# Designs tried in a protein design chat: miniprotein binders against q9rrp1. Part 25

Target 1, 274 residues: q9rrp1
Amino acid sequence: MASLNSALRTAQHVRTATRGALLWGYEQKLAREVKANGKLPRHLGLILDGNRRFARAAGLQREMGHSFGADKAHEVLQWCLELGIPSATIWVLSTDNGSREPAELAHILSLLEREARQLAVDPRIHANRVRVRAIGQHDNFPPQVLAALNNLEESTAGYEGMRLNIAVGYGGREEIVDAVQSYLRTQAAQGATLEQAAENLTPDAIGAHLYAADQPDPDFIIRTSGEIRLSGFMLWQSVYSEYYFCDVYWPGFRRVDFLRALRDFQGRDRRFGK
Key: E = the ipSAE of ESMFold2; O = the ipSAE of OpenDDE; V2 = 0.75 times the mean of E and O plus 0.25 times the DockQ between their complexes.

## First folded at step 15 (miniprotein)

Design x5 (at its last look DockQ between E and O 0.57; V2 from the best seeds 0.00; counts 0 for: pae E 17.4 > 1.5, pTM E .612 < .8)
Fold by ESMFold2, look of step 15:
Structure x5 (fold): chain B 274 residues (1-274), chain A 81 residues (1-81)
Amino acid sequence: as target 1 above (274 residues)
Amino acid sequence: DPEELQKLLEKAELMLRFIQRALEWAGDPLLRWAQKALEQAKELLQKLRELGNPEIEKKIEELAERLKKIAEKIKQLEEKE
């Protein structure tokens, strides 16, 4: 019985090692394919979804899912830097999440504070000249969170490398309203009447007043958790975006999943203009 | 039930990794949550010890040592007040 148990343990280890090697080999093949193609998103959008469901599926408390999600965001930033993706927007907290229990919201905001402080001193951010900005409505954030975000933005404000937008307190409808208000105040400052401002309103005028108007629109958006909807993520800017919806919850999003999404993006050129 | 044991070990490891990272990343605001989560991890490890399976005893001891380190970190953060 002891010899049988030993043989079974050995067989399990060999099988696990073999599967690990096959997965690694597939990932390396896929990375070579993505690099050989060369087409990469100019502006990658990421909707980080499934943190709570990840924790629930693993039999863990909901707060654990958010922390694992933060770990994954660091991994994805590294993958973007390695590939040379020039711009990314990560949606970490929507305006609609204010209905969450106060303790959960406080946990998410505390995690955001720590992540912002870590990024401000992260050698990757400074070596790669990553300009980091927080976009959204921040009126309800605790002062320590605002201070951490402001320090991160100020520490990177002069960088012209990769651009990283952290969408916190962000909603697409709210962004559009803010853009219209900004447009109207600009028109009023120039002496325009309300009728003149209405006559001058165009899609480009709204686009110029969006939160990150100085960056190209996203051309590729990935959403995890299997949901097939955008929920208002970059609602105005995504008019020509390609979308990829992945079944994996965000904390379980692997490099191979990321590479599959990029290969799918590359294949769309093949579909439309081979 | 080797598959069930593997899932329970994975759950325990994920819980401990998560608690440790949460305390490192967020600190004091998570203290009450971390105390609750650590007690749940203790209960899971105790159940695994009660099985008496020698195949997993070494892993259980590894996780128990990590649990002790997390408990000390929680006490340190708690005493900062």
Scores: ipSAE 0.000, ipTM 0.190, lowest interface PAE 17.4, mean pLDDT 79
Fold by OpenDDE base, look of step 15:
Structure x5 (fold): chain B 274 residues (1-274), chain A 81 residues (1-81)
Amino acid sequence: as target 1 above (274 residues)
Amino acid sequence: DPEELQKLLEKAELMLRFIQRALEWAGDPLLRWAQKALEQAKELLQKLRELGNPEIEKKIEELAERLKKIAEKIKQLEEKE
């Protein structure tokens, strides 16, 4: 009996090690294929969904799911830098998330403050000249969170590397309203009448006043959690985006899942309505 | 069940990563969360020990040594507040 258990154990260890090596070898092959194709998104959108569901499935507290979600965002930033993706927008907090339990919202905001402070001193941000911006309606955030976001933006404002947008207090309808308001203020400052401002209102005029209007529209949007919807993420800009819905909770999103998504994008024929 | 054992190990590793991050971020309330996660990770390691699987014994010892270093670092942070 003892010899059979030892042989089964050795076979399981060899199977686990061989599965690990096979998975690693597959990931490295997939990374080479994605790099060799060279068709990468100019702007990657990421809807970070499933943090609470991940924690629940792991039998962890909800707050741990958000912390692991932040750790995963750092991994994805690294993967974007390694591939040379020029721009990314990550959706961390929606306008609708303001209705969450006050303790959960306070934790997310404290996490955001901390992650912003860490990014402001992250050697990868500075070495790669990553320009970071917060986008959305965050004027009502705690002063310490606003200070951390502003310091991160100021610390990176002169950088011309990868552009990273952190969507916090972000809603796609709210962004369009803010863009139209910004347009109207610009027209008023130019001495335009309301009638002239209405006549001059074009899709491009709205587009020029969106958050991060100095970046191309998202070529590719990845959503985690198995949910098949945008929920207003980059509502205007997503008109010609490719979509990928991954049935993995955000904290469980792996480099192999990311590379599979990019390989899927590379296979898309982008017709732009033609 | 080997799958149950693997899930328990993965859970323990997740808890250890959380505590390590909480310690890197040093400050209340994260310290209290780190303490709570530490106790839960100790309980989980105890359950893993009670399962008596020699395949995981080395991994339990590695996790226990990581938990000890974490507990020492938590204590050093508490003594500074």
Scores: ipSAE 0.023, ipTM 0.412, lowest interface PAE 5.3, mean pLDDT 85
ESMFold2 (binder alone), look of step 15: mean pLDDT 76; pTM 0.685

Design x6 (at its last look DockQ between E and O 0.06; V2 from the best seeds 0.00; counts 0 for: pae E 19.7 > 1.5, pTM E .547 < .8, unsure alone 68.443 < 70, off the site)
Fold by ESMFold2, look of step 15:
Structure x6 (fold): chain B 274 residues (1-274), chain A 81 residues (1-81)
Amino acid sequence: as target 1 above (274 residues)
Amino acid sequence: DPEELQKLLEKAELMLRFIQRALKWAGDPLLEWAQRALEQAKELLQKLRELGNPELEKKIEELAERLKKIAEKLKQLEEKE
């Protein structure tokens, strides 16, 4: 009976190794297909969901899920750079998530500080001239987090390569309110009456006052964790975005999953009968 | 660049520590994640070998041996499920 069990383990080892090689080959073929097609998102949105559930499934503290999620975001940045995607927005912390337990929030903010400091000296950021900005409401962030974000923004402010937006303390409703307030303050500073400001209000006027108004609207948004909703991510800008909802938790988001999403994006024209 | 190679080596070591922790507590979703992370670690170690730094060769082979042991453990866990 012992030799039978050993033979079964050996057969499983061979099966697992063969499956791994086939998956690698498929990923390489898919990468070639995506590159050959050439249609890539001009502005990719990423809703990073599932960190806590990933950690729970592993029997780990939920704070480790956020650490694994941060590592995954690094991988996705690399994939975007390799493909030449010109703009990406990654949703790290929503305004709704600000009601999380203080210890979890402190850990997320400490990860943000660490990652911002690392990005500020990351050779890939500077070699590829990635302009990094933090978008959202940051009023109540600890001073060291604000300093790390400001340093990252300042050290990349003149770059015209890829644009990376880190949405932290971000909510789409809050962004719209901030944009309307900014619009009204601009109108008032120019001497407009309330009636004139109302007459001047258009969708484009609001769009010009959004956090990253100097970038094109996202044309493709990926959400992990199987949720089929946007939860207010880039609420104004996503009116014409294509959406992809992936069933994996964010830390488990693979390069093959990323490439499948891009292939799906590329195939949207064919599904519209063009 | 020895400093860049050292940073890459430290990244590989962190990845292996992460995989080892995940395997201690793994359910089905984490086995899939661990396999993917293991593939990434293999690729990183291959790149480090190709750079051929003599000062890092001992550490790279140490991590490669750890990677092999982790891969065998992962296969054992997949067999039990």
Scores: ipSAE 0.000, ipTM 0.122, lowest interface PAE 19.7, mean pLDDT 78
Fold by OpenDDE base, look of step 15:
Structure x6 (fold): chain B 274 residues (1-274), chain A 81 residues (1-81)
Amino acid sequence: as target 1 above (274 residues)
Amino acid sequence: DPEELQKLLEKAELMLRFIQRALKWAGDPLLEWAQRALEQAKELLQKLRELGNPELEKKIEELAERLKKIAEKLKQLEEKE
């Protein structure tokens, strides 16, 4: 009996090690294929979904799910830098998330403050000249969170490397309203009448006043959690985006899942309505 | 059940990663959660020991040593507040 159990154990260890090595070898092959193709998104959108579901599935507290979600965002930033993706927008907090339990929202905001402070001193941000911006409606955030976001933006404002947008208090309808308001204020400052402002209103005029209007529209949007919807993420800008829905909770999103998404994008024929 | 043991091990590893993250920041609001996660990870480790899987023994010992070092760091942070 003892020899059979030892042989089965050795076979399981060899199977686990061989599965690990095969998975690693596959990931490295996939990374080479994605790099060799060279067709990467100019702007990657990421809808970070499933943090609470991940924690629940692991039998962990919700707070741990959000913390592991933040760790995963740092991993994805590294993967974007390694591939040379020029721009990314990550959706962390929606306007609708303001209806969450006050304790959960307070935790997410405290986590955001901490992550902003981390990024402001992250050697990868500075070495790669990553320009970070917060986008959305966040004027009502706690002063310490606003200070951390502003310090992160100021610390990176002169950088011309990868652009990273952190969508916090973000909603796609709210962004369009803010863009139209910004347009109207600009027209008024130029001495335009309301009638002239209406006549001059074009899709491009709205586009010029969106958050991060100095970046191209998202070529590719990845959503985790198995949910097949945008929920207003980059509502205007997503008109010609490719979409990828991954049935993995955000904290469980792996480099192999990311590379599979990029390989899927590379296979897309982007017709732009033609 | 080997699958139950693996799930308990993965849970303990997740808790350790959470605590290690919290320990990077003195005065992190997650320190209280890190303390709770430490106690839960100790309980999970004890349950893993009681289940007596010799394949996991080395991994349980590695986790125990990591937990000990984490507990020492948490205590040093508490003594500074």
Scores: ipSAE 0.277, ipTM 0.647, lowest interface PAE 1.7, mean pLDDT 86
ESMFold2 (binder alone), look of step 15: mean pLDDT 68; pTM 0.560

Design x7 (at its last look DockQ between E and O 0.06; V2 from the best seeds 0.00; counts 0 for: pae E 16.1 > 1.5, pTM E .509 < .8, unsure alone 69.974 < 70, off the site)
Fold by ESMFold2, look of step 15:
Structure x7 (fold): chain B 274 residues (1-274), chain A 81 residues (1-81)
Amino acid sequence: as target 1 above (274 residues)
Amino acid sequence: DPEELQKLLEKAELMLRFIQRALEWAGDPLLLWAQRALEQAKELLQKLRELGNPELEKKIEELAERLKKIAEKLKQLEEKE
């Protein structure tokens, strides 16, 4: 009996160690393949979904889901820097979150303040000259959150490396309305009548007034949590984006999942050569 | 900093409770995430031990024992797969 148990335990340990080594090897192989291919998104969009559902599935308070989600966002930033992705937009907080309880919203804003302060002194940001911007509607944010975001933006404003947009208080429909209002104010300042402004309206005119108009449109958008929908993320800019929907909640999004998404993006433009 | 130490201890306890709950609803992505979170919790607990605060030593050891039980449970679930 003891001999049989020893043999079974040894076999189980070998299986566990072998699985771990294979998973590590696969991830490294995939990373090399993605780098060797060389085609990367010029502007990667990330819809961070599933924090609350992750916590609920585990029987935890929803605030813990957001905390783990923030930790995951730092991991993804590192992955983007490693691969040299030149621009990314991460959707942290929607304007449609107004139905959330005040305590949950306050926790998310407290995390945002903390993370913005940490990014402002993060060696990765400065060594890689990452320019960070906050996009969205911030009118009602607490002063300390605004100060943290402004400090982060100012301390990176001159950087010419990767561009990182943090979409907070963001909704695509609200962005479009803001852009149209900005367009109309520009037309009025130039003496245009309403009829002339209507005649002058083009897609490019609206595009020039979006929050991050100085950046190319996203060409690849990843959404976690299994939902197959846009939800208003970069609604105007994403008209020709490729989409990847991952069936894990954001806190569980792994580097291998990220690399698989990039491999899928690379495969969509495969050259005919067979 | 006693306040900072207490916050780290609370984070460690919440991570362990989260991992224990996640194992109940195990799926492949969740189990792999739990393994990664377990490694992070091990590192945090080691840092707490190295700080050497005798007033918190009992709580730190309680969390270390819970971490050990969680690791054994996760290994058992992986072996039954």
Scores: ipSAE 0.000, ipTM 0.162, lowest interface PAE 16.1, mean pLDDT 78
Fold by OpenDDE base, look of step 15:
Structure x7 (fold): chain B 274 residues (1-274), chain A 81 residues (1-81)
Amino acid sequence: as target 1 above (274 residues)
Amino acid sequence: DPEELQKLLEKAELMLRFIQRALEWAGDPLLLWAQRALEQAKELLQKLRELGNPELEKKIEELAERLKKIAEKLKQLEEKE
């Protein structure tokens, strides 16, 4: 009996080590294939979903799920830099998430403050000249969170490397309203009447006043958690986006899952309605 | 069950990463969460030891040494407040 258990254990170790090595070898092959194809998104959208479900499935507290979600965002930033993806927008907090329990919202905001302070001194941000911006409605955020976001933006404002947008307090309808309001204020400052402002209103005029309007529209949007919807993420800009829905909770999203998504994008024929 | 042991080990590793991250970014709410996670990670490591898997013994000892260093660092932070 003892020899059979030792042989089964050795076979399981060889199977786990072999599975790990095979997975690593596959990931390295997939990374080479994705790099060799060269068709990468100019702007990657990421809907970060499943943090609470991940924590629940692991038998962890909800707060740990958000912390591991932040850790995963740092990994994905590294993967984007390694591949040379020029722009990314990550959706961290929606306008609808303001209805969460006050303790959960306070934790997410404290996490956001911490992450913003860390990114402002992250050697990868400075070495790669990553320009970071927060996008969304932030007027009701705690002053310390606003200070951390503003310091991160100011610290990176002169950088011409990768563009990273952190969507916090973000909603796609709210962004369109803010864009139209910004357009109307610009027209008024130019001495236009309301009638002239209405006549001059075009899709491009709205587009010029969206958050991050200095970046191309998202070529590719990845959502985690198995949910098949955008929930208003980049509602205007997503008109010609490719979509990838991954049945993995965000904190469990692996480099192999990211590379599979990019390989899927590379296989897409983008017709733009033609 | 080897799958149960692996899940417990993965859970313990996740908790240790959480605590380490909480200690790197010292703020009052995170210290309380780090302390709670520390105790739960100790309980998980104890359960892993009691299950007596020789293949995990080296990994359990590595995690126990990490947990000890984390506990020492947490205590030093609590003594400064």
Scores: ipSAE 0.024, ipTM 0.484, lowest interface PAE 3.4, mean pLDDT 84
ESMFold2 (binder alone), look of step 15: mean pLDDT 70; pTM 0.595

Design x8 (at its last look DockQ between E and O 0.23; V2 from the best seeds 0.00; counts 0 for: pae E 17.8 > 1.5, pTM E .503 < .8)
Fold by OpenDDE base, look of step 15:
Formats: structure tokens, C-alpha cells, sequence
Structure x8 (fold): chain B 274 residues (1-274), chain A 81 residues (1-81)
């Protein structure tokens, strides 16, 4: 009996080490395949969902789920840089998330302040010349959070590397309203009448006033948590986006899951309504 | 279950990365939270040790050594207050 238990333990050992090595080898193979194909998104959208569910499933506090979510965003930034993805937008906080418990919102905003201060001094941001911007309605954020976001934007404004948009206080309907308001203000400053402004209103005119209008529309949007919806993420810009819904909570999103999503994108025939 | 052990290990690695990163960034308000996270990481490593998987033993010891360095750094932050 003792010999059989030792052999079963050794066989389990060889299986787990072999699974780890096989998973690593598979990930490296998949990374090579994705790189060799070369069809990458010009703009990657990421809906960061499942932080609280991850924490609950792990027996952790909700706050830890958001913190692990921030750590995962840094890993994904690294993966985007390693692959040469030119632009990414990450959705961190929606307009509707203002209805969260005040303590949870305060924690998310404090986390955002911390992450913004860190990105402003992150050697990877500077070495890769990553231009970071916050997008959304955040005028009502705490002054210290606004100062940290503004300092991050200013410190990277001259960079021509990867573009990273952090969607905070972001809603897709609110963005369209802000774009139309910005358009109308521009028309008024040009001396246009309201009638002329209405006649000159085109899809491209709205598009030029969206957040990050100097970037291409998202080619590919990944959502975590198993939820099959956009929830208004890049509502205008997503018209021709490819979508990938991953049944993994955001803090649990692995490099292999990211590479699988990119491989899935590479297999898509983008017809643009043709 | 080997999958449960792997999930516990991944969780422990995530917790240690978090605590280490939080220590690199920690001003004052995070110390109590870091202490609690450190305790939870210790409990998780202890549970991994009790499960007695010899494949994980080397990885558990690597994590325990990381946790020890984290605990020393946390203590040095507490002694500066």
C-alpha cells in the first residue's frame, strides 16, 4: 500500500509540473502565433468587470478586488506594449457607478489617485512614451484625484508612443452629449447660427468631438466577467468593433486569456457592413 | 484537488504581489490594510503547507520568503511612524 501511494503522488507531481510547463509552453506558442500573424487591434477596448465578484469568490474584501483589478490593468498594459498595440481604452468607472456605496466609491477614487500618481512616474510609461489620458465626466471628482489625473496627462502629453485612455466617470450617452455640446460651442465660436449648426451636423462632426477623437475607433473590445453586453462602452465608436466576452473575472484575466482573445480577433473577417 | 491547490497558489501569488506593490506605494492609510492582507497571506500559505503537496513546497517556500521580506518592509514603515 505505501508504494502505490508514493507512485500516485509522484504521478500527480509529474502531472502538475507538466501541466504548468505545458500551459507556459502553450502560452509562449500562442504568443508567437499572435505575433507572427501581425493582425493586431489598432485600438483595444477593455471593459474591466468582475472585481467585486472575484473578491467574493476569493473570500476577500471588495476593496481588494478593485486593487487586484488595478494590478491586472498594469499587466495588460505590459502585454499591449510587448505586442505593440498602438492604442487602448480601459473602462474603470462608469457614470452609473456613482450610485455605489459611498465607501466603495471613495476607495475606487483613492485607488485611481494612487494608480495615476504611479503611472506618472512609471519607467515603462516614460521608456515607451505612453500618452495617458483620462476620459469621461470627472469634474466632480475630489480635487486630489483630479490633480493626480491632470499631472499624469501633462507628464505624458508630449509622448507619441502607445495611447492609453482611462475611462473614469465614463458613459457612452454622456460622451455623445458632450460631443454635441462641444460641436455646438465650436459652431457658435465660428459665428454659425443654430440653423447652420444643425445643417452642418454630420456623424463625422460628432466623431471629431468625442473623447480621444484623435485615435481610431476600437477594432476590438474585450469584456470580462461572462457578461454579454457593452453597457454603453464606446457607444459611438464601437459600430464596427469586434467583441470578445471572456468568462473570467477581471483580476483573474491571464496572459493566455488575452492571447486567446487576440487570436480570436485575428480569425475575424471584418466586413464593415459589406 | 490539484485545481483547488493551484487556485490557492494563484491567490497567494496575487495577494503577495498586491501587498508588495501596496508597500512600494504605501503612505500611512494603507498600513492597517496591509497588515490584514499580510495576515491573510500568511494564513493562505499555512493552508497550502498543511495540504502537503511536495510540488508546491518549493513554490510555497519562495512565496514564504517573499512574504517575510514584505513583512520586514512593512515593519520598517511602521517604525518610521
Amino acid sequence: as target 1 above (274 residues)
Amino acid sequence: DPEELQKLLEKAELMLRFIQRALEWAGDPLLRWLQKALEQAKELLQKLRELGNPELEKKIEELAERLKKIAEKLKQLEEKE
Scores: ipSAE 0.014, ipTM 0.322, lowest interface PAE 7.8, mean pLDDT 83
Fold by ESMFold2, look of step 15:
Structure x8 (fold): chain B 274 residues (1-274), chain A 81 residues (1-81)
Amino acid sequence: as target 1 above (274 residues)
Amino acid sequence: DPEELQKLLEKAELMLRFIQRALEWAGDPLLRWLQKALEQAKELLQKLRELGNPELEKKIEELAERLKKIAEKLKQLEEKE
């Protein structure tokens, strides 16, 4: 029985090693195919969903799911840099997250502060001259969080490489309202009457007042956790975006999942475009 | 069921691995929650030892040692407050 048990353990070890080698090879083949095709999103949107559910499925506290989600975001940044994706927006905190338990929200904000400080001194950011912006409504954040975000933006403001937008305190409906208010204030400062401002209103006029108006609209948006909706992410800008809904939770989002999403993007005609 | 025990062992390893990574950014508000996660991992590992597959004994002891190191780090963080 001892020799049989030893043989069974050896067979399982060989099967596990073989499966790992095949999965590694598939990922490498996929990476080569994505690179050889060359069509990459000009502006990639990422909706980070499933942190809490990932933690619960693993028998962990929900706060740890958010921490693992932050670690995954660093991995995805690395993947974007390796492929040369020129612009990315990640949705890390919505305006609706204020309904969460106070301890959980405090942890999320503390994590945001730490991640912003770490990113501000990250060698990859500076070596690749990544310009980082925080978009959303964040003036009501704790002072230390706001200071960390401002420092990150200021330390990268002159960079002309990849553009990374961190959507924090962000909601698409709030963004549209802010854009309309900004438009009206600009018209008033130019001496326009309300009637003239109404006559001057076009989709382009509103688009020029969105948070990151100087960047192209996203052409590809990935949402994890299997939810098939955008929940207000870049509501105005996503009109012609291609969408990819992945059923893994964000902390479990692997490089092979990312590459599959990009391959899918490469194989699409524009769903709604010219 | 040996297959079910192996799945539980893999879950325990995943939990410990992620807890170890989480300690890099743990702060005061998170320490209580890390204690709860560590207690859950201890309970799972204890159940695996009681019902475990003899083929998995070495891995169970490896995870127990990893858990001990995690507990020491958490205690040190709590001492600093």
Scores: ipSAE 0.000, ipTM 0.166, lowest interface PAE 17.8, mean pLDDT 78
ESMFold2 (binder alone), look of step 15: mean pLDDT 72; pTM 0.608

## First folded at step 17 (miniprotein)

Design y1 (at its last look DockQ between E and O 0.35; V2 from the best seeds 0.00; counts 0 for: pae E 18.0 > 1.5, pTM E .563 < .8)
Fold by ESMFold2, look of step 17:
Structure y1 (fold): chain B 274 residues (1-274), chain A 81 residues (1-81)
Amino acid sequence: as target 1 above (274 residues)
Amino acid sequence: DPEELQKLLERAELLLRFIQRALEWAGDPLLRWAQKALEQAKELLQKLRELGNPEIEKKIEELAERLKKIAEKIKQLEEKE
C-alpha cells in the first residue's frame, strides 16, 4: 500500500462505493415518489435508440450494441411489472432491414429468436400473466424466428395481465398502409363499391385495423439517444402522446432514468384520456 | 488531456462490461465477436497506460484484471468445442 497505485486503488473503491450508495438512495427516493403519486402511463411506448451508437462509442461491433440493448429491454420489462404499468410497446427493429450489413441483420434475427424463446418460458411473463404480441411485418423472417414468435404469442394468448407488444419489422407508415388495405378488403367482402368504402372511411375505421387495435393509444413515449423525433413509431396512435426524450443510449438507460421519465409524466397536465 | 483520459476510461470499462454480458447471455454464438472485442479492449488499456498518470493507474489495474478474467472465460469456451 505505499505506492500511489495502491492508494489510488483504495481511494477509487471508496469513491465508487459512496457514489453507489448515494445513487441507490436517490433511486429509492424517486421510486417512492412515483409510487406515491400513482399516475402511471396506461400504455408506455419505448423507442430503443442508440444501440449502434453505443457500440461505436465503446469501440464494439454494432452487433454487440444490439445484444446489450436486448438485455436492457429485459430490465425495463421488470421495471414495468414492478410498477404495474398495464401496457407497453417496445420498438426493437424497424422495417428498414435492407440498409444493414448482412452479419448485423443475421445477429439481430438470431437475438430475436433467442429472446422470443426465452420470453416464452420467462417466469415473470407467466407469473404476471403478460400477454405478448409481435407487431410488424414478418414476411421475410427466417422460419425459426417466425416459429419462436408464434410460440411466444400462442403461449400467452389467454393472459389478461400486462400487455407487451414487441414491435419488430415495424414501421408506422407500413402499419397505416396495412390498416387501409385491411379496411378495403373488409369493405369489398361486404359488397361495398369503392365509392361506398370512401364514404365509410373514418379515423375510427383505420384505427380498428391497426396491429394492436384492441389496446388504448400510448399516452407516454420515451425515446433514448437524445433524438427529438418519433421516426414513425406508432405513427397513427401517438399524435396525442406525451413525449420524453432521454440523452442516454438505450443500453445505458438506467432505472433512475426510467423513474425520472415517469416523474416528468406525473407532472404534466392531462387533456385527453381519463 | 483530462477529458480524453475520462473518455478512454469510460470506453474501456463499458467495453469490458459488454464482453462479459455478451458471453453470459449468448455464450458460444458470440465467441468470435467477443474475441475481437477483447483485442479492442487490450488496445484501449495500452492507450490508457501511455496516457495515464498516477491518479488513474488503479482504475487501469481494475480493468486489466477484468480483462484477464474475460480472456480466461473465452479460452474456456474455446476448449468446450
Scores: ipSAE 0.000, ipTM 0.152, lowest interface PAE 18.0, mean pLDDT 78
Fold by OpenDDE base, look of step 17:
Structure y1 (fold): chain B 274 residues (1-274), chain A 81 residues (1-81)
Amino acid sequence: as target 1 above (274 residues)
Amino acid sequence: DPEELQKLLERAELLLRFIQRALEWAGDPLLRWAQKALEQAKELLQKLRELGNPEIEKKIEELAERLKKIAEKIKQLEEKE
């Protein structure tokens, strides 16, 4: 009996190690293929969905799902830097998420404060000259969360490396309204009448007043959780975006799943309405 | 069930990672969840021991030793507040 149990334990360790090595070997092959193609998004959008569902499926608390979601965002940042993706926008918190349980929202905001403080001192941010910005409506955020976001932005404002936008309190309709309001204020400051401001209103004029208007539109948007919708993410900018819906909850999103998404993007013919 | 056992092990590893992450930020609001996660991890390790599977025994003891070191760190942080 003891010899058979030792042999079965050894066979299972060999099977697990072999499966791990095969998966690693496949991921490294896929990474080489994606790098060799060279067609990467200039701006990657990420809709971070499934944190609560991940936690529930693992029998964990919802809060743990958000924490593992933040850890996954750090992994994805590393993968973007390793591939040389120039810009990324990650959607962390929507305007519609204000309807969540107050305790869950307070936890997400506390997590955002922690992660903002961490990023402001992250050696990867400084070594790669990553410029980080928060995008969205923040007027109702706790002062300590705003201070952490502002410190992160100020700490990285002079960097010319990768652009990282963290979409928090973000909604795509709200962004368009803010852009039109910013446009109207600019026109008024130039002494334009309301009629002149209306005549001068173009798609490009709105585009110039969007959040992160200094960056190209997203080439590719990945959503996790198996949900097949944008939910207003980069609503204006996504007009010619490629979309990839991954049936994996965000905290479970692997480097192999990311590389599969990029390989899918590389195979697409972007016609831009032609 | 080997699948149930694997799910319990994965859950234990997730709890331990969460506690480690919370302990990196002493005084963070997430530290309040570390204590609750510690108790959940102890209960889960006890359940894994009660299943009596000799294939995972070494992994249970590895997780138990990690959990003990985490509990000692939590206690050291609580004694500093």
Scores: ipSAE 0.112, ipTM 0.603, lowest interface PAE 2.4, mean pLDDT 86
ESMFold2 (binder alone), look of step 17: mean pLDDT 76; pTM 0.683

